# Designs tried in a protein design chat: miniprotein binders against q9h3h3. Part 15

Target 1, 235 residues: q9h3h3
Amino acid sequence: EDGFTAEHLAAEAMAADMDPWLVFDARTTPATELDAWLAKYPPSQVTRYGDPGSPNSEPVGWIAVYGQGYSPNSGDVQGLQAAWEALQTSGRPITPGTLRQLAITHHVLSGKWLMHLAPGFKLDHAWAGIARAVVEGQLQVAKVSPRAKEGGRQVICVYTDDFTDRLGVLEADSAIRAAGIKCLLTYKPDVYTYLGIYRANRWHLCPTLYESRFQLGGSARGSRVLDRANNVELT

## First folded at step 17 (miniprotein)

Design gD7
Fold by ESMFold2, look of step 17:
Structure gD7 (fold): chain B 235 residues (1-235), chain A 103 residues (1-103)
Amino acid sequence: as target 1 above (235 residues)
Amino acid sequence: GSRELKREVRELILKAWLLIFKAMELSDKGDVSEAIQVLREAADLFQEAAKLAQKAGDPELAIKALEMAAWVLEWIARMLERQGKPDEAKQAKERAEQIKEKE
């Protein structure tokens, strides 16, 4: 019991999805306006519920930056969920390969690199670096949680469009590191999120496919990336 | 005031999501009847949240809460069909469709 459970944190994220987002959309907004927007809405100061003294007077679920090439692609999520329900009752074994096949079949291929940072300058600096990388085209889409009243860690999510494209996922890790990020990163495909498969589950599925740890002077990527399923370094 | 009402809406939505995750866990364990009961409460909370969101001047959140209520009811209907309770499943589907028409 270290405060909130993984289920509680997931519920907060889902509730946040339903609130308004503060969005910098490079598809409709010039890149020269980004720094002013970042200064107006630092994630350490934007509050979840619009607290007094916040730059936002209304609730904010997420702060996001959409890159020039951002094209929403959630895929056939409803079909995915129905197929998953049928598999759960079929008696067939559920493996990571099962989830990969479902994701491919239903085109639910997006995933995200996650980092968790305490409110403050480090968070705002990290977010600014990620946001610039998105606007300049090295990354496609990112979001960051606003500050909650309890003052816990906030999360930056950096999306990729295809978790089965290992090179694309590794390129995103490299772009994150190039933005100066040195903390632990974990990668989770959205298929696990849509199916409600979190930390502990009866199928022993691991929702974290990759972990990235910063390493000085190693590969051009600047990190050691571990495939959690195979205990294999991908660099 | 309006700030208190907006907070109440978010508390209902958070509680509804917690119930969804509880229902997922119950369903995973095979406790389907209990999962359905929990999901009915979640759907009710989303509809209550939508009503309060309208009063709070947040119609976009109200629409999203109704979409969630309908989604939960469609899930309930699928579970009831698998339990061999097609009349109850039809009632849940009809409730979900009525909510979608009001969006």
Scores: ipSAE 0.710, ipTM 0.892, lowest interface PAE 0.8, mean pLDDT 87
Fold by OpenDDE base, look of step 19:
Structure gD7 (fold): chain B 235 residues (1-235), chain A 103 residues (1-103)
Amino acid sequence: as target 1 above (235 residues)
Amino acid sequence: GSRELKREVRELILKAWLLIFKAMELSDKGDVSEAIQVLREAADLFQEAAKLAQKAGDPELAIKALEMAAWVLEWIARMLERQGKPDEAKQAKERAEQIKEKE
């Protein structure tokens, strides 16, 4: 168990969201510049606080790549939070279905595949593969955490527009696998983050909807995807 | 120097977020009074972070920290209203408004 609780990782992520991002935007930057940008800002060397000798002199929250079709839509997060507070006060049972309905109602539908990797060549290579897949239009948007603590794992987040679209979630998994990534992936809706649904929540809700395990010689997707809520294999 | 201040700001922000998540856990357990106390600490940390960010020459981060402080205070206000403490809720809301007027 990585010594960081889910809450610590979430707090780090939220704090990082407040800092500037290093962004490659494929909508405004030619794809031919991606390799030079990746070489300039390898995530294993980019430091959270802009340490001496790092590629960045200033603090960086995230390194991100935006695809051609990327459109930021956060939905009605404030309305979502108000509805959530009202629901908590009502004493009604809260289920995964309740959260799904809240997310749909307020259009807070984004989710992400998560992978945790140790700093180094494997991380940088995985990131380069993801970044290329984003620029090539196989994925919409991805981000990677900069190097924060010595020995700490970095996270790559690959977003999908709708966590309720099972096909879209599975297509993103396939694209990640096609990029050569073989590690464990977990899928988390952003609505769960906004509502504080982490490990050990009072409703015993699993914040992970899907788990993807790489399989050699398996399905055309190269992975086995488990629906964690229903304990059903999807692939 | 400015670099040390910039780091200190981010440490405060991180601590504030940790307190927010702790407050969420406390609230989930029904410890609403303790959650409110923890959130007050978080709001104070964001305000301190904003002051230090301004000193560090990072006005954008200062604004974001103030926005977060106001957001936390508004959350406290809603929690206090639900507890039947309208006067305390009003005070928290007024403090949030005062912060927004300074952004």
Scores: ipSAE 0.822, ipTM 0.945, lowest interface PAE 0.4, mean pLDDT 90

Design xG4
Fold by ESMFold2, fold request of step 25:
Structure xG4 (fold): chain B 235 residues (1-235), chain A 85 residues (1-85)
Amino acid sequence: as target 1 above (235 residues)
Amino acid sequence: SPEEIREEIEELLEKAEEKLEEAEKKFKEGVDPRKARELLMEVFRLLWEALRLAEKLGNRELLDRAWELVFRAWMLLVRLRELLK
């Protein structure tokens, strides 16, 4: 099962970016329309390639919700790629600090909390909670993969605008938990995605910066968050 | 046998590089970007298998060749995404 499955799923996710998306854009669409939109496009029923009986007849790469405050800024991806290529031939060591500086220099600062859920009620309910949090302004932008195969897990991505802003990343975790999410969350900066640094990589880097686990009892916000890059508990 | 495994890896790498070169050509010419994407996904499937076998064999040279092709393919995939998104 672990023959570079995660790495291929990452490639498929990048390919999916290039197909049409189903988007609820709070910047142009009244919040009162959200519930009808969610009912029309549940992620467990929207299919990747438009299977018979699905609500979509054409391929869908992602289902997404943009919040009122969403301001698209992808950064200097071309410059990032050029700098990365030059670094490969320089003989300089590649560390997490290297990637942080590349991201800052090229303004590729976004990152995302990830959760993986099987198709069905739990996925659709989790997505609806996240989508409402985005439209209400607690989160800025989120997306969920469509159904690809029976038994295949789907992913919800909840974006933050600056992975170097630890407080902002933790605030997003808290908002996700407030929406009723109890599953494991992992956080990955987009710079790692663009540079092809996934679980198996030739630099032996850990692309997951944070891990969040729901914790019962009196813990604030219901999370225990581990900084995986530095091996330090933040809560 | 180790020799048979090496030959299989070399065939996979050769096929992956041919498809990658075709995808690079289509991207450069601005022709049929969806075909370029299809070729890249085929490249990745071949390379993951080459990597799996090269790890089993313990062959550094073949591992390095496979990872270099992954690097080239990924960089092109991101450029293609930026073009089409």
Scores: ipSAE 0.829, ipTM 0.931, lowest interface PAE 0.7, mean pLDDT 90
Fold by OpenDDE base, last read:
Structure xG4 (fold): chain B 235 residues (1-235), chain A 85 residues (1-85)
Amino acid sequence: as target 1 above (235 residues)
Amino acid sequence: SPEEIREEIEELLEKAEEKLEEAEKKFKEGVDPRKARELLMEVFRLLWEALRLAEKLGNRELLDRAWELVFRAWMLLVRLRELLK
C-alpha cells in the first residue's frame, strides 16, 4: 500500500466502530436463522453508507456475528491510554513487553485474526464459513467490513479474548482454517490499535504478533503459524 | 521549491491542529461524538498529506510534528469510540 493508506484504513475502521452494526447474535437468535440472515446481508452487497439498492438503507460500520460465549468486555481503555501517555512522558524504553504489561494491567487483552479479501463471492463465502463457526461455538465473535464506495478489499476480523493466551490464538486459527479459509492471516492485539501503534512507529514495534499461512497437507491445523516477535514457528 | 513545500506542510499542520482543537472542544462539551469523528477524519487526511510532503522534503522536525498530531487525533478517536459502545 502506497504512502499512509494502511493508517488511513485503520482510522476508517476505528471510525466505523461508531456507526450501527448489523449483528447476528446467537445468544438470542436461533442458529437456524443464520442462513437467511447471511443471504439478506452478504458483505459484498452491504454498503458502508447505505447506498441506494443496498440491503442496508442506513450507514453500517460492521457486520458481526456473536457466539454463545461472547463477552463485550473491552477492559479499561481509558486507564490504558492514561498509562500510555504517562509512559511516553517518562522517556522510559517502550518494548513489546511494556505493551503486554499495560494490556494485562488494564485488562485490554482482546486480539484478532485479520484476513483481507476482494468483494465478491469468495468474500461472502468466507464470511459465511466464519459466521457458521461462530454460531457453532468454534469461534466467539467475528466481524466483516461493509463494501466501500471506492471498492477495495474488505476485512474479516475474528476475535480472541486474550492475545497472551497462545493456545487460544492457535485454536482460533485452526477453526478459521477448518471453515475453509486459505488466505494469509495476521493476528493483532487490540491494545496496539488503541495506542496507535502502526507498522511504521517510532518505537519500531511490530503490531502483528502472529502470521498464519495455509499449508496443503501434513499439518493437523492446516496452517503454519509464525510468532513474529520471536521469529519462531509455533506449528 | 523546498521552501514552498515547507510552507505547504506548515499550512496543512496548522489547519489540522485547528480542526483537532475543534474536535476536542466538541468532545469536552458533550456534543455528538459522530460530529467530532468527522472532524478527526478530516484531520487525518490533512496529516497524511503533510507526512507525505515531509517525507519528500526529508524534514524530520515536520515529520515529528505531524506524527504528534496523528497520535493526538487517534487517542481522541479511541475515546470517542468508547462513548458509543
Scores: ipSAE 0.824, ipTM 0.941, lowest interface PAE 0.5, mean pLDDT 93
Fold by ESMFold2, look of step 17:
Structure xG4 (fold): chain B 235 residues (1-235), chain A 85 residues (1-85)
Amino acid sequence: as target 1 above (235 residues)
Amino acid sequence: SPEEIREEIEELLEKAEEKLEEAEKKFKEGVDPRKARELLMEVFRLLWEALRLAEKLGNRELLDRAWELVFRAWMLLVRLRELLK
């Protein structure tokens, strides 16, 4: 059965960070080259390990686009880990507020909107829209997983630089919707990722901070966004 | 039987801990960090199976032991990622 599938996929995603990435970097590459690059490396055809017949002959961990204003986020992950380890033995309660404070203290503030799509035209078209939004400056950085040999959904991650900046997170959601994305989006702070807090975890924490659902009709925002912690609609 | 399941979980945990200690050693020595990553992926596979069986059995002690090893393995995986990123 699917026991700990999500948790293992999270470990594989962390491992994928350590393999080569295919990157379009708008800081060093003219925007006019983007469409050719997207056509050469559609995420539905780029394979994780370089299968025969794919556009890549070597392993690829991620396909990514860096925007003009992208400044790599280098928060204090080591200090975060040390504080987390110490906290495990302290007896203090661990709450979402605990995670927020750790993230602020150690400057691990990035997070991402996630969307999951099956391989094929829909995935490639969604990725192309996101990539253009990044190069045009509406979003800062995004990545998409390559195709796994066993198939299944792939993930597009659209990053924001500060999960505590609710306005910035909502602006990213709006930009994603403006790029034509209609599927469910979930927002997860990177602090949860680094500390190993996924669906199944010993602290009973929910790593999804926000959910965004496409909203047709009347709304200029294009979505309804729910704060999962407070069960409050933000839109 | 429940006792056979308990013994299987204990074997999985022991094997996972041995592989984790090997991965920790390779990380400290700076030798072949991709091998350390491979060891960690195997550690996680063993631990997910141990957790699945321990949940089926309803055994809190074995669940706690498995989760503690997951914690150690995950912290090392993140250290590797930060080193090689």
Scores: ipSAE 0.813, ipTM 0.921, lowest interface PAE 0.7, mean pLDDT 90
Fold by OpenDDE base, fold request of step 25:
Structure xG4 (fold): chain B 235 residues (1-235), chain A 85 residues (1-85)
Amino acid sequence: as target 1 above (235 residues)
Amino acid sequence: SPEEIREEIEELLEKAEEKLEEAEKKFKEGVDPRKARELLMEVFRLLWEALRLAEKLGNRELLDRAWELVFRAWMLLVRLRELLK
């Protein structure tokens, strides 16, 4: 992406969290209704601001699916930010280990696998696969960005409860691959998002902890997962 | 000219900071978080342009100032989000 487009899209994504969501909640809605809901709100057609002719007439921040075991827990984000500001003021070195400790201390442990897809059938099909995996209990929660007026890629986020639990992160990758997803996946902790750690940050911190590439005939997971911090293949 | 570019960056930074301060004030006053969000989105657009120009100029000071405002704006956006999630 040219210039600061990625950073702007990240800001838009954060801002979109503040608008109404289209949610399928498997805790309260029968799984048998999922197909009708997916047909009604395909992410390639749901528009960010409720454009004429879209399935939504009102602005939509995200389209989301909540699994049976989903429990929202964002931890102490306010305390995290205060500690981060204090750390910056102290002039102490900031490392990936520092961020990990901050996340643990403030219980801000969520992270997500990210995939970027162009609007269209492939996106809608990918989303349907993920949504089914969530409703079936293979994944806990996922969301997809609505279509922007200007177009561009849409993002699917598949969450895990703890970015420090390597096994849980890998299990989510396996479930995503089992759902038929073959594109590149990157895993980013939410703590990096909340602290404004992007690709071009002044601390030269990599916000991506893991990268997953699809592989035919490889591991049982159908992917190769790279630990980006250590440059080691985990699968 | 490099001097004109520098002046433009300074103007962008000043405008961004003013809008950011307004957003912070709205937040503190308990105004609808969405109003503060709108201001912040404008702040980011200004800062992206400032950063682009500062990179073109190769001016580290201006880059650092712009990034400082980006981080400040981002922290506020996260706080606003926490109120509405």
Scores: ipSAE 0.824, ipTM 0.942, lowest interface PAE 0.5, mean pLDDT 92
Fold by OpenDDE base, last read:
Structure xG4 (fold): chain B 235 residues (1-235), chain A 85 residues (1-85)
Amino acid sequence: as target 1 above (235 residues)
Amino acid sequence: SPEEIREEIEELLEKAEEKLEEAEKKFKEGVDPRKARELLMEVFRLLWEALRLAEKLGNRELLDRAWELVFRAWMLLVRLRELLK
């Protein structure tokens, strides 16, 4: 990616959170309606700004599926930001441990597996698999970005409640792989997003904690998960 | 020339800061958060170019100034998001 494309995409993704979402909520909607909903709103056809001919007439920030166990808990994001600003002003060293502690203190513990796919059948199929896994309770919540005007890759985000719970992170990877996803996955805590920690940040912090690569004939998980911070394979 | 690049960076930073201040003002005044968001997206585009040029120039001061504005803009964006989500 040339220059700050990743950072720009992150800003656009954050901005998209402010627009209406297309949501399938398994807590209130029967699972039997999922297939019809997926057919109505394939992510490759849903457009960011409700372009003519798209399934949506209004802007859509994200397409999301909420599982039965989903509870929206973003923690104290305002307190997190205030603490982060104070920390920057203090001139104290900022480490991954610092961010972890901030996240714990302010209960901003969510993280997500990310996959990037080109618009089309493969994306829609991958999304359908993930959505089903969420509705069936193997995953808690997932979202996918709508199609941009310029095209480009769309992102599927599969969330876990606690990025510090390694087992939970690994279980989500397994569920994603069980849904038939074979592409590269990266895991990023939301705290890094909320604090503006990008790949090219001045603190040289890596926002990716884990990387999952599909493995043919490998472990029951079908993937190799690398701890990027420690450069250790977990599987 | 390095001097021309520096001047271009300074112009980008100035424009970015002006737009950021406008976004902050709109936020404070309770204007539709989406309008402030639109300004912030423009701010980010300006700052990415400033950062690119500052990296090319190898100027740490300009890099630090650009990043400061990025973080300030980002913090505002997160605040705006919290109002609407």
Scores: ipSAE 0.822, ipTM 0.941, lowest interface PAE 0.5, mean pLDDT 93

